# Ledger of designs, part 1: VHH binders against O-glycoside alpha-1,2-mannosyltransferase homolog 6 (omh6)

Every score and structure here is a prediction.

Target 1, 298 residues: O-glycoside alpha-1,2-mannosyltransferase homolog 6 (omh6), of Schizosaccharomyces pombe (q9p4x2)
Amino acid sequence: MYFLILFSSNAELGEVLRTMRSVEDRFNKRFHYPWTFYGMDEFTEYFMSTTSTIASGHCEYGTKGITYTNHLQFILTISYLVHWDLSQVKPLVENNRLYQQRADALAQENLSYVYSPLFHSFQDWVVRSLLYHPQLEYDYVWRIEPGLKLVCEEKKDIFSTFKDSDIVFTNHVCERKHSGIYAMEEAIEEYKILNTQGDFSNIWVYSNNYTYCKYWPFNEILSLKQIRHNQTYTNLINYLLGSGGTYYHRWTESDILSAAFGVLRARANHMESVGFFLNDDVHYCPETIPYTGRCACL
Below, numbering starts at 1 at the first letter of every chain, in headers, positions and changes, except where a header shows other numbers; antibody chains aren't numbered by Kabat.
F, E and O are the ipSAE of ESMFold2-Fast, ESMFold2 and OpenDDE, as the mean of both directions, binder to target and target to binder. V2 is 0.75 times the mean of E and O plus 0.25 times the DockQ between their complexes.
[cut] stands for letters that were removed.
Atom coordinates printed by the task and the answers are left out, and those that the model quotes come from them; centres of patches stay.

## First folded at step 1 (VHH)

Design a01 (framework vhh_7xy4_2)
Fold by ESMFold2-Fast, scan of step 1:
Structure a01 (fold): chain B 298 residues (1-298), chain A 125 residues (1-125)
Amino acid sequence: as target 1 above (298 residues)
Amino acid sequence: QLQLVESGGGLVQPGGSLRLSCAASGFTFSSYAMAWVRQPHGKGLEYIATISGSGGSTYYSDSVKGRFTISRDNAKNTLYLQMNSLKPEDTAMYYCAKDFTWEGYSATAKYFDYKGQGTQVTVSS
């Protein structure tokens, strides 16, 4: 089963509706794939009614909290949430002095959100939601950021086209070296040393030419089967999350997931036929405009 | 319970001025950077200005530099936006946002922590 997913909030409803209209018009009205909306807070009735009116498939709504259904389902839900409950959003051992010291250093390196507990919590929450949220049991999810607009008609079933991928990306971000990314590099090397025997030793070789590039998370397809049910991925990602690096090193969800995909040599493919804009900040137009479809790439 | 309540919007002629206010409650106001963002009808969210928790640092989008001034009163838990030399292009719903810095990672409003209904600013004759 395939699923369109947005990490979003009530504040973003206008962007969500605009994004949904473009995705439905350009792609999903042909396939009727379901939408899932995930927020750190509960969605309003207005959010749910307006989004469900636009969708050609069914809509599901989730938060970081527990959705009550019945006694048995509640027990099963809480079992999954223990891996990503609110106590897991912050580092297990919080050192405010260390946090301030590192935030000051990263601010001097011109990184945004270095003093933002909300930003750090959100990064952690997205990764843990992808790994553990009870509603995310589909094989593949297409992550689409609120504000994203598809600008070319896509008549092919994108999910079927990329069904054997671990990740399907639309962009890369190549970060300049900063103390936080160096800390990620060191964490990976430490993990490798601690796991010198076993499967990890046969999966990858570390390159001295580490690019500091990551997959842009705002338009991508992810294999939840690999992330959730492959212990090699799960163990590495949990090691990185457990370090508190989202707080102490301002790691983003994309830093963590891309490190795991790179280290473990994920099957990565480019979604090259999908044209898009994100709030005039990022745009991609395919090299060849489909003859059977329409594009608006200006 | 976090709450942000915007006010001060209205109809104004080009070249006019308005002062927006945001009353904050449910969190330690002085500990968080605050921002103003706007959304024109049928368009996406646009960053306007950010102010640090202490009020010592401010940042502005290029579209409003020299015309708008962001300020805060931590004793009153209130954020302000003074808007001068208003243009028709400034017509939008204006929102107050908590724990937001627009410098570098700007792709989504999900990093905002606000619950206000916004305040409408209309610049026309």
Scores: ipSAE 0.012, ipTM 0.245, lowest interface PAE 8.9, mean pLDDT 74

Design a02 (framework vhh_enristomig; at its last look DockQ between E and O 0.02; V2 from the best seeds 0.00; counts 0 for: pae O 9.4 > 2, unsure alone 62.4 < 65, grease 26.4 > 24.2, placed apart)
Fold by OpenDDE, look of step 2:
Structure a02 (fold): chain B 298 residues (1-298), chain A 124 residues (1-124)
Amino acid sequence: as target 1 above (298 residues)
Amino acid sequence: EVQLLESGGGEVQPGGSLRLSCAASGFTFSSYAISWYRQAPGKQREWVSTITSGGSTNYAESVKGRFTISRDNAKNTLYLQMSSLRAEDTAVYYCAKDFSWQGYSVLSEYFDYWGQGTLVTVKP
């Protein structure tokens, strides 16, 4: 089973609609794969009505799971955190001083959203949702970022490129390592002592002392079933999430997932035929000369 | 063995144009993103432009609108067309091979192979 998923909010409706229209027009009108929407907030009737109208397939809207609030210091900023498996979760933020200290340090490294508990909680929520949300029972998920546009006519089934062993179809993006990433590497080294499962020699697709490459979450197809049923994935991810790294080190979902993929040496393929545009920095055109009529690359 | 060989550098007047080439060998050229970097005297190496395997392009703000990156996969060659050159464009220009297979747009400072560079001098 395949489905399209958007992690979004009501505030992103415009981008969601544009994205859906693009994906439908370029691809999904031929295949009618279902859409699943997830957000930290409940979706409005208007959101559901409008998105359902655009979709050629079935639309599902994620419900909030059990709310978990243990961050007293951020209670005014964060109303809740979604946790699907609390058995492996430690308090995310226990030390306000440490949080602030690390946030300040990360700010000096020119990282964005270092003082945003909402950002941290969103990252945590996305990862946990992918792993444990009961409504995500599909085998494969195409994570699509609101605002993304397909720029090519896709007549072939994008999902048909999957093989039984494929876990990830995605782009690799390389970024500078920040102190949080170094902390992740250190955390994983610690994890290695506790768990011998996995290949910890290189947790990133590519990396050196200054740069690491991770999967883009903006346009990514994941074998969700394989991820969920792999104990190594879930254990490592839970360990990382349990450490509070999303808060103390500003880990993103892509950082965490990429690290997990690296540990398992997940086979990664590229959607080489799929052109997309998110912004000037995030785009891909499969044709050097987009004059064939198939693509309209910006 | 992966090899990248830059050429086309030289001296130009401000406002002039120059076209750089990078001949690639030792790998499936069409499958990787390729980038231009430059290093001015006394400065750190900086990213200039990237072209993906699919032909998507990105540019540093400092060169956007003036430089054009392109590639000829049949010739295994990367190009950088530079126009409206400025004194601040003076640098050694390097070609760099991306790690990314089938390279999506990646603004990366990490590449696995570099050329020796070609000098571009824009006289003030």
Scores: ipSAE 0.007, ipTM 0.306, lowest interface PAE 9.4, mean pLDDT 79
Fold by ESMFold2-Fast, scan of step 1:
Structure a02 (fold): chain B 298 residues (1-298), chain A 124 residues (1-124)
Amino acid sequence: as target 1 above (298 residues)
Amino acid sequence: EVQLLESGGGEVQPGGSLRLSCAASGFTFSSYAISWYRQAPGKQREWVSTITSGGSTNYAESVKGRFTISRDNAKNTLYLQMSSLRAEDTAVYYCAKDFSWQGYSVLSEYFDYWGQGTLVTVKP
C-alpha cells in the first residue's frame, strides 16, 4: 500500500494547499492515494476541512502530542511511546553537559540550529515516526514539503514504477564535512565492530574517496517495509538514533537515513520523471520524458 | 534581512518579575517557532523556552512554572514573562528565529538568528 505524507502546521496552510493542488492536478487525482499530515500542534477544523476538500483520497491528521522541557526528556518520551529499549538513553546530567559542549563546537563550524531542542527533537521524531508510528500501515511513503510544486504531468503510477526500491530520490545535498559527520563515521565503525556478521560494503556515504552527499528528504519515496521490517536496516537506524546523535552531533533525518542506505547498499533509484520547484529556490527539470506530457521548466 | 531586537531587561530583586519583548522583522514571523535563550557570564548558551507557530510552548526545567512565553503575530513580537526570579536567572537573554516547517527544507542555511540580547540582573 502507498500513501503521501506531509509534515505541516496551521501557519503554513496556504503553502500546503498550493502543494496539494499541484500534486493532485499533476498526479494523484488519477490514483487517489491518501494524505497524512503530521504536526507538533493540533490541526484546526479549517485546516482539516480545506485540505480534505482538495484531496482526491482520504486525509489523516496526526500530532506528536508531546510536551518536553529539554531534549533528553523528549528522547525518553519518544522511547516510552514506541516501546523502545531505554538502555540506549544516557543519563540526564551527562547528556546535558555533552550537548552544550557539542553545540558550541558545531556553532563554530557554522551549523544552524545547534542550540535548538526543537530542531533536534524534530529530526529524531521524523525518523522514529517513519519506523514506529502505529498509524503508518503502508509499504511506501512519499515525503513532500509545503512549497513543493510538480511541474510535469505524471500519468503513470510512480509507486508501481519504483516498487522494490528502498529509496526513490529526486535530489542530493552535498555538504562540507564537519565534526558531526566524523562522529557519524565513528558510530558506524563502532556498529560494525559490534555486529561483525553484517553485510557491510567498503563503500561509505562519508568515505575519504568521496564527497559527502545525502538524499534530499523534501521530495522522496521511502520503503517503510525496509526500514520497519528488515532487521538489517532497523538495527542500524535504531543504533544511530539510540546514540543521541541528533542532539550531540546535530544529525538530521537525512544524515541518519542516507548513512544507513549507503552503508547497507540500498536499492536507490532516481525519480527522473518528477520535475519540481520548492519555494522557488530548488528546481529540477527532467531531460527527456516520452509520453508524460509537457513540463513547465522555465 | 532577519532582525531581532530584545528589550525589557534590567535589575530586579530575588522573587521579582520582568517582562522581556523581542521585536522581529525580515521574515514571516507567524510561520516560525521563536525561542528564548540565555547566557550567564562565563557559561555556555542555554535554551530557555520555545513557542511554536501554532502556539504550543515548551520550557527548560529550571524555569518551568516561573516563566511564560507568548507571541503576538499581528505585532511580530515575542514575550517572556518572568516571575519568582532567582540569582541563577542572571544572564543576557536572546530571542532567536527557531526551526519551522518553512525553514526545514534548507539544510545548509547559516544565519545569525539571535538578537543582541537584553541583560537581566537579579541582585543578591
Scores: ipSAE 0.444, ipTM 0.781, lowest interface PAE 2.3, mean pLDDT 74
Fold by ESMFold2, look of step 2:
Structure a02 (fold): chain B 298 residues (1-298), chain A 124 residues (1-124)
Amino acid sequence: as target 1 above (298 residues)
Amino acid sequence: EVQLLESGGGEVQPGGSLRLSCAASGFTFSSYAISWYRQAPGKQREWVSTITSGGSTNYAESVKGRFTISRDNAKNTLYLQMSSLRAEDTAVYYCAKDFSWQGYSVLSEYFDYWGQGTLVTVKP
């Protein structure tokens, strides 16, 4: 069984509903996969009632507390509340001269969010906690964010289409390496000294001395079964997180996961058959037209 | 064109109060977390407080219980109510657009933005 994940807050409910309608209309009305929502704020009753009404599968809401409720003999419903706070991050960014000096240096490299506890906390939380969350017991998750619109009818079950993939991606992001990325490369070289498993020549999807390319972290499908049960994945990710680089070097979750997938030669496939728009910025239309279905690619 | 304009700074006696404002334009204010930072002369910039798009607040330990962050989404305005001010609070205060789940998409095209700052001086 597979879940669709949608990150949101109550303030974005209108965009969430629009995104859900497109995914339901183009795909999920035929498959009834459940939706799982995570966010930084407690979801309101209004948020939960309106999203659950338009979903064709049941909805789960990530919370701190867990309430076990059986509603039907073949459906398990769990309602809980995630009230993510900054308590774990504050000691790392407050009264920490090394962090403050690194943030100033990264700001001079024109990097955004270098001073933001919220940004650092989110990157760390995704990699360390969300992808390993005990309430996600499925083989695959499709990461969806508000602003995504599927624009082509998808009649095939895309989860079954990509059964053997570790990651199904929509795009690569290529950026200039900043000093934090060089620090990650150095950390991986140090990790390599004691760990011979992996392909350390392929840290990134592509790179040269000045540029690196990584998986775009949204509208992607991840195999949680493969990620969670491969000790080499877990050890490398914990090594990188343990260095504190999300705080001292402003690493993003896509930096960490992409490097780990590269080192471990993850099976990566392109989501080329699924047309989508993301906000007004990204438009992807399949190279081949579907044999059936509606497609609103111009 | 994103713009953040701080106001409300000034000189105040120890134990006094000030309210800072930050007028925002050029982006969907209600969709973003917004933060206050400060920088004292000769010191590094430090985080003061954050309010999420959903209204949750968090504070640096040095200001907890004395400062209150709030937002008025109808006026696109962020506030910082400061009370029980101390000499250590003397700094230039900046408001900054933080990230959004939706704005996190295409990370390289969505930047943080900062105001020019407003000076708060707590007299010795």
Scores: ipSAE 0.579, ipTM 0.841, lowest interface PAE 2.2, mean pLDDT 79
ESMFold2 (binder alone), look of step 2: mean pLDDT 77; pTM 0.775

Design a03 (framework vhh_6qgx_2)
Fold by ESMFold2-Fast, scan of step 1:
Structure a03 (fold): chain B 298 residues (1-298), chain A 125 residues (1-125)
Amino acid sequence: as target 1 above (298 residues)
Amino acid sequence: QVQLVESGGGLVQAGGSLRLSCAASGRTFSSYAMAWFRRAPGKEREFVAAISGSGGSTFYTDSVKGRFTISRDHAKNTVSLQMNSLRPEDTAVYYCAADFTFEGYSATKQYFDYWGQGTRVTVSA
């Protein structure tokens, strides 16, 4: 089964509607795939009615109204919503405590520190939702970021380009390595040493001492079946999540998934035919424009 | 990519006030944290203030606590720094930064993904 997913909030409704209109116009009005909206806030009736009106397929909304009163309460609330038991979140609670101790120590030395519990929890929540959330048990998901606009008409069913062994279909992004990326590289080398019978590859699409390239999460198709039901992927991803690296090292969704996909030699395809803009930020125009249909590129 | 444009800098006498603004264009992802840094001539950049993506958490360097206030306007995608009781030692070029990360053991400026070009603040004695 195939569906489109947005991790969003009520505050992003304007961007969500613009994104949906472009995706429906350029692709989904031909195929009627369902939309799923996931948020930490409960979606309003206005959000649900307006998005359902635009969608050519069924809409699903995943939330139970997360109320953040403190970090521990937030973790307990998340574990309830995504069906984690407390034993699965215990390392996060303990790791978050150590992270806070380090942040406090840094502040006492008059070194400025930015603490973003929502950012850390959100990254962890997205990855765990992709692995475990009951409503996300479809075989394939197209993750679309609010603000994304498809600029080329796609008449072909893009899901049909997946081979049975493909795990991800996306674009690449390159960024400067922060200290947390070196920590990720170290954690993965430790994992390889502990699992010497495994067949492992390089962590990143490309890297050097200061730059790393990874799969871009804001316009990508994922095989949830390979991520969820193959213990090769879930064991490594759970190892990384269990380290608390989203709290200690500010690992993002794309860092964790890209590292796991690279190390485990996941078959990845470049989304070459799909042209898009993300706000005024990023634009991608296919090299083979005449074969992708009508395009509104620069 | 996010583009950051600072405004509101200028010349002010000691004891005066200025309000700096940073307009972000591009990504609207609400979880991005934003910060102000400054660099005086002959010195390294130093952290001044930060605000979380939600706006629920703010952080200040000790030398500006009680004098400076950072705030965020999600509708305008801007972050502001209200600077009161300015001192000659506040003279610097002020930079807006977004999508930055800190290690719990250390914070390094080189890991910030997005920076503005800076706006000059001069405080006369």
Scores: ipSAE 0.000, ipTM 0.167, lowest interface PAE 14.2, mean pLDDT 70

Design a04 (framework vhh_7ocj_1)
Fold by ESMFold2-Fast, scan of step 1:
Structure a04 (fold): chain B 298 residues (1-298), chain A 124 residues (1-124)
Amino acid sequence: as target 1 above (298 residues)
Amino acid sequence: QVQLVESGGGLVQAGGSLRLSCAASGFTFSSYAMGWYRQAPGKQRELVAAITSGGSTRYGDFVKGRFTISRGNAKNTVYLQMNSLSVEDTAVYYCAADFDWSGYSAGSKWYDYWGQGTQVTVSS
């Protein structure tokens, strides 16, 4: 297992260090799991030396040197994208009238980042490139967003509590459905006609006509061994992202992974004992403190 | 053509005040979160303050209580009021813009546009 701070930057060093200190103090100083950092920019020596000093395990650093070719298959101008290469992707989507029309519509629904090729390419890169990266040799990854602070002590090895069949361990978030989410539901129904593998009856953690709940990506543990070697997962992801849905429908990695895990009827576990704050915006405090561990919650 | 143009930097004595401005053009300013970052020689760029399209603010711990970020959507401008300046505040200050995302990191990774920076020097 390892921790993954994803798309961090040199400018976020202070936030990264605060996040690492809380994770080390509350959990990792007992287990010495390694940290992996990925960023758009090359990390400075100061970033690397400072984070390595805080970490009780090894630290690994990666950048946009990760390259993979994406074949989107349904449209000529974007069929041969190189992920994580913003200079190639940006001109293609900015000059695409369909992208512009859909971005305008989604902006009217008050969605953020609808015009950001950087944001869209990142979502695609996580789902299709990062999770399959050869340098990530571990069975499990704990993804932690800069600004996250663990507030409850966890004395047991949380990875040892996972069953081999569990694919994700995180909290849920619920949002109002936007037009892009209806598009994803439609795409999955179309996929179902061509493929009988999977359960397509209820793809979200919970949903109704207007609201859907999905796995929250900023404090989550993923089973890389189940993701990387599951052909049903791989086929569905390639179908969904081959349509350009991260660009045309502003699908996020959370939307994509949650829908795919739902189709697979993959086992998910709620991260009930892990209390956290993400900045001042999001917090989760365990309802009960089942053990004598200290919590700095309400 | 997108531009962010910083102004208001300069030399000031410790204990003094400066007000930085960042004039934005080429995008729908009211839909974007705005931030101020700074970088001293030999140091990494760090968050000073950020303000969302809705007006919510965040500050770096070292400036909280001394600096105030604000925005004027009618003028497409974001401001940083800097009070009680110390020599440690000496840096190049950068303006940054990002399409607003409530509940996401205020880190520089999501900022789409950056200005060229303005120098602030605080003498003892």
Scores: ipSAE 0.000, ipTM 0.276, lowest interface PAE 10.6, mean pLDDT 74

Design a05 (framework vhh_rezetamig_d1)
Fold by ESMFold2-Fast, scan of step 1:
Structure a05 (fold): chain B 298 residues (1-298), chain A 126 residues (1-126)
Amino acid sequence: as target 1 above (298 residues)
Amino acid sequence: QLQLQESGPGLVKPSETLSLTCTVSGGSISSSSYYWGWIRQPPGKGLEWIGHIYHSGSTYYNPSLENRVTISVDTSKNQFSLKLSSVTAADTAVYYCARDLTWAGYSSTPEYFDYRGQGTLVTVSS
């Protein structure tokens, strides 16, 4: 089974509605796949009523291991989920000399969000949510970021192009390596000493001494079935999460998943036919307009 | 170019309310792509996130400050403001207004925050 997921908040409702209108118009109105909204805080009735009005499929809402509908039916599904409560994160950041020293060093490298416990907690929570999502019966998820706009019509069921061996279907992004990325490379070399499975020669989609390329997380399809039921993937991802690297090295969800998929040489596909814009900075236009012809891409 | 400019009194008495305004030029505060926020740096310490606001009026505050902090937005003036009540000497800091990306929630140092505002020193003393 298939669903669309947004990690969002009440504050992002305007962006969420614009993203949903775009995804519904360009793709989902034909397939009626369900939407799931995950937030750190409870969604308001206004958020739930307005999103449900736009969706062609049903909508579910979740926070802190609770999944509910716009009828306010609550389902407690899992006893062991991520520690994203800010009170539980305080000991990692408040009066913690290591956190402060690492944050100061990363700030000197012009990295954003280095002093943000919420940003770090969010990265950790997204990865854990993908591993431990309450709707375990769903085999595939399309992770969509608020602010994303699909600009070309896709009449084909994108999920149907996903083969059993595929793990991820997304685009790539390349960035400068910061000290936290070198730390992840070192952590994985250390993991290799204890665990012999995987290819540790190059853990990124592409890299050199200064640049690394990773899977772009804001428009991606993931095989939850392959990730959750593959002990090698879950062990490596849990090792990376357990290191505290989201806090001490500013690792993002993209960094963690890309490194794990790279080590294990996961089969990945480029999302070539799906044109999109994210905010003012990220644009992807397909090389050829789909035969369906409706495309608002420059 | 985007410019953020803090304004407000540089001296506030203990127990009173600190009030600052950020004026945004070269970009719209009504942009759905960004949050607008406040961070501060006390002398000799690191940056502390205070809170941020979305153009709709939705706010997120640092839990350590949430009982004293109010951030509001005036889209017609392209401004947002900070009120911090019951101030003490511990609230003495350079205060910065900043732009943040919506996908990150709140942040003490947004991707384009390289002191987007100049910063304004606020001293709490009698």
Scores: ipSAE 0.005, ipTM 0.277, lowest interface PAE 10.1, mean pLDDT 74

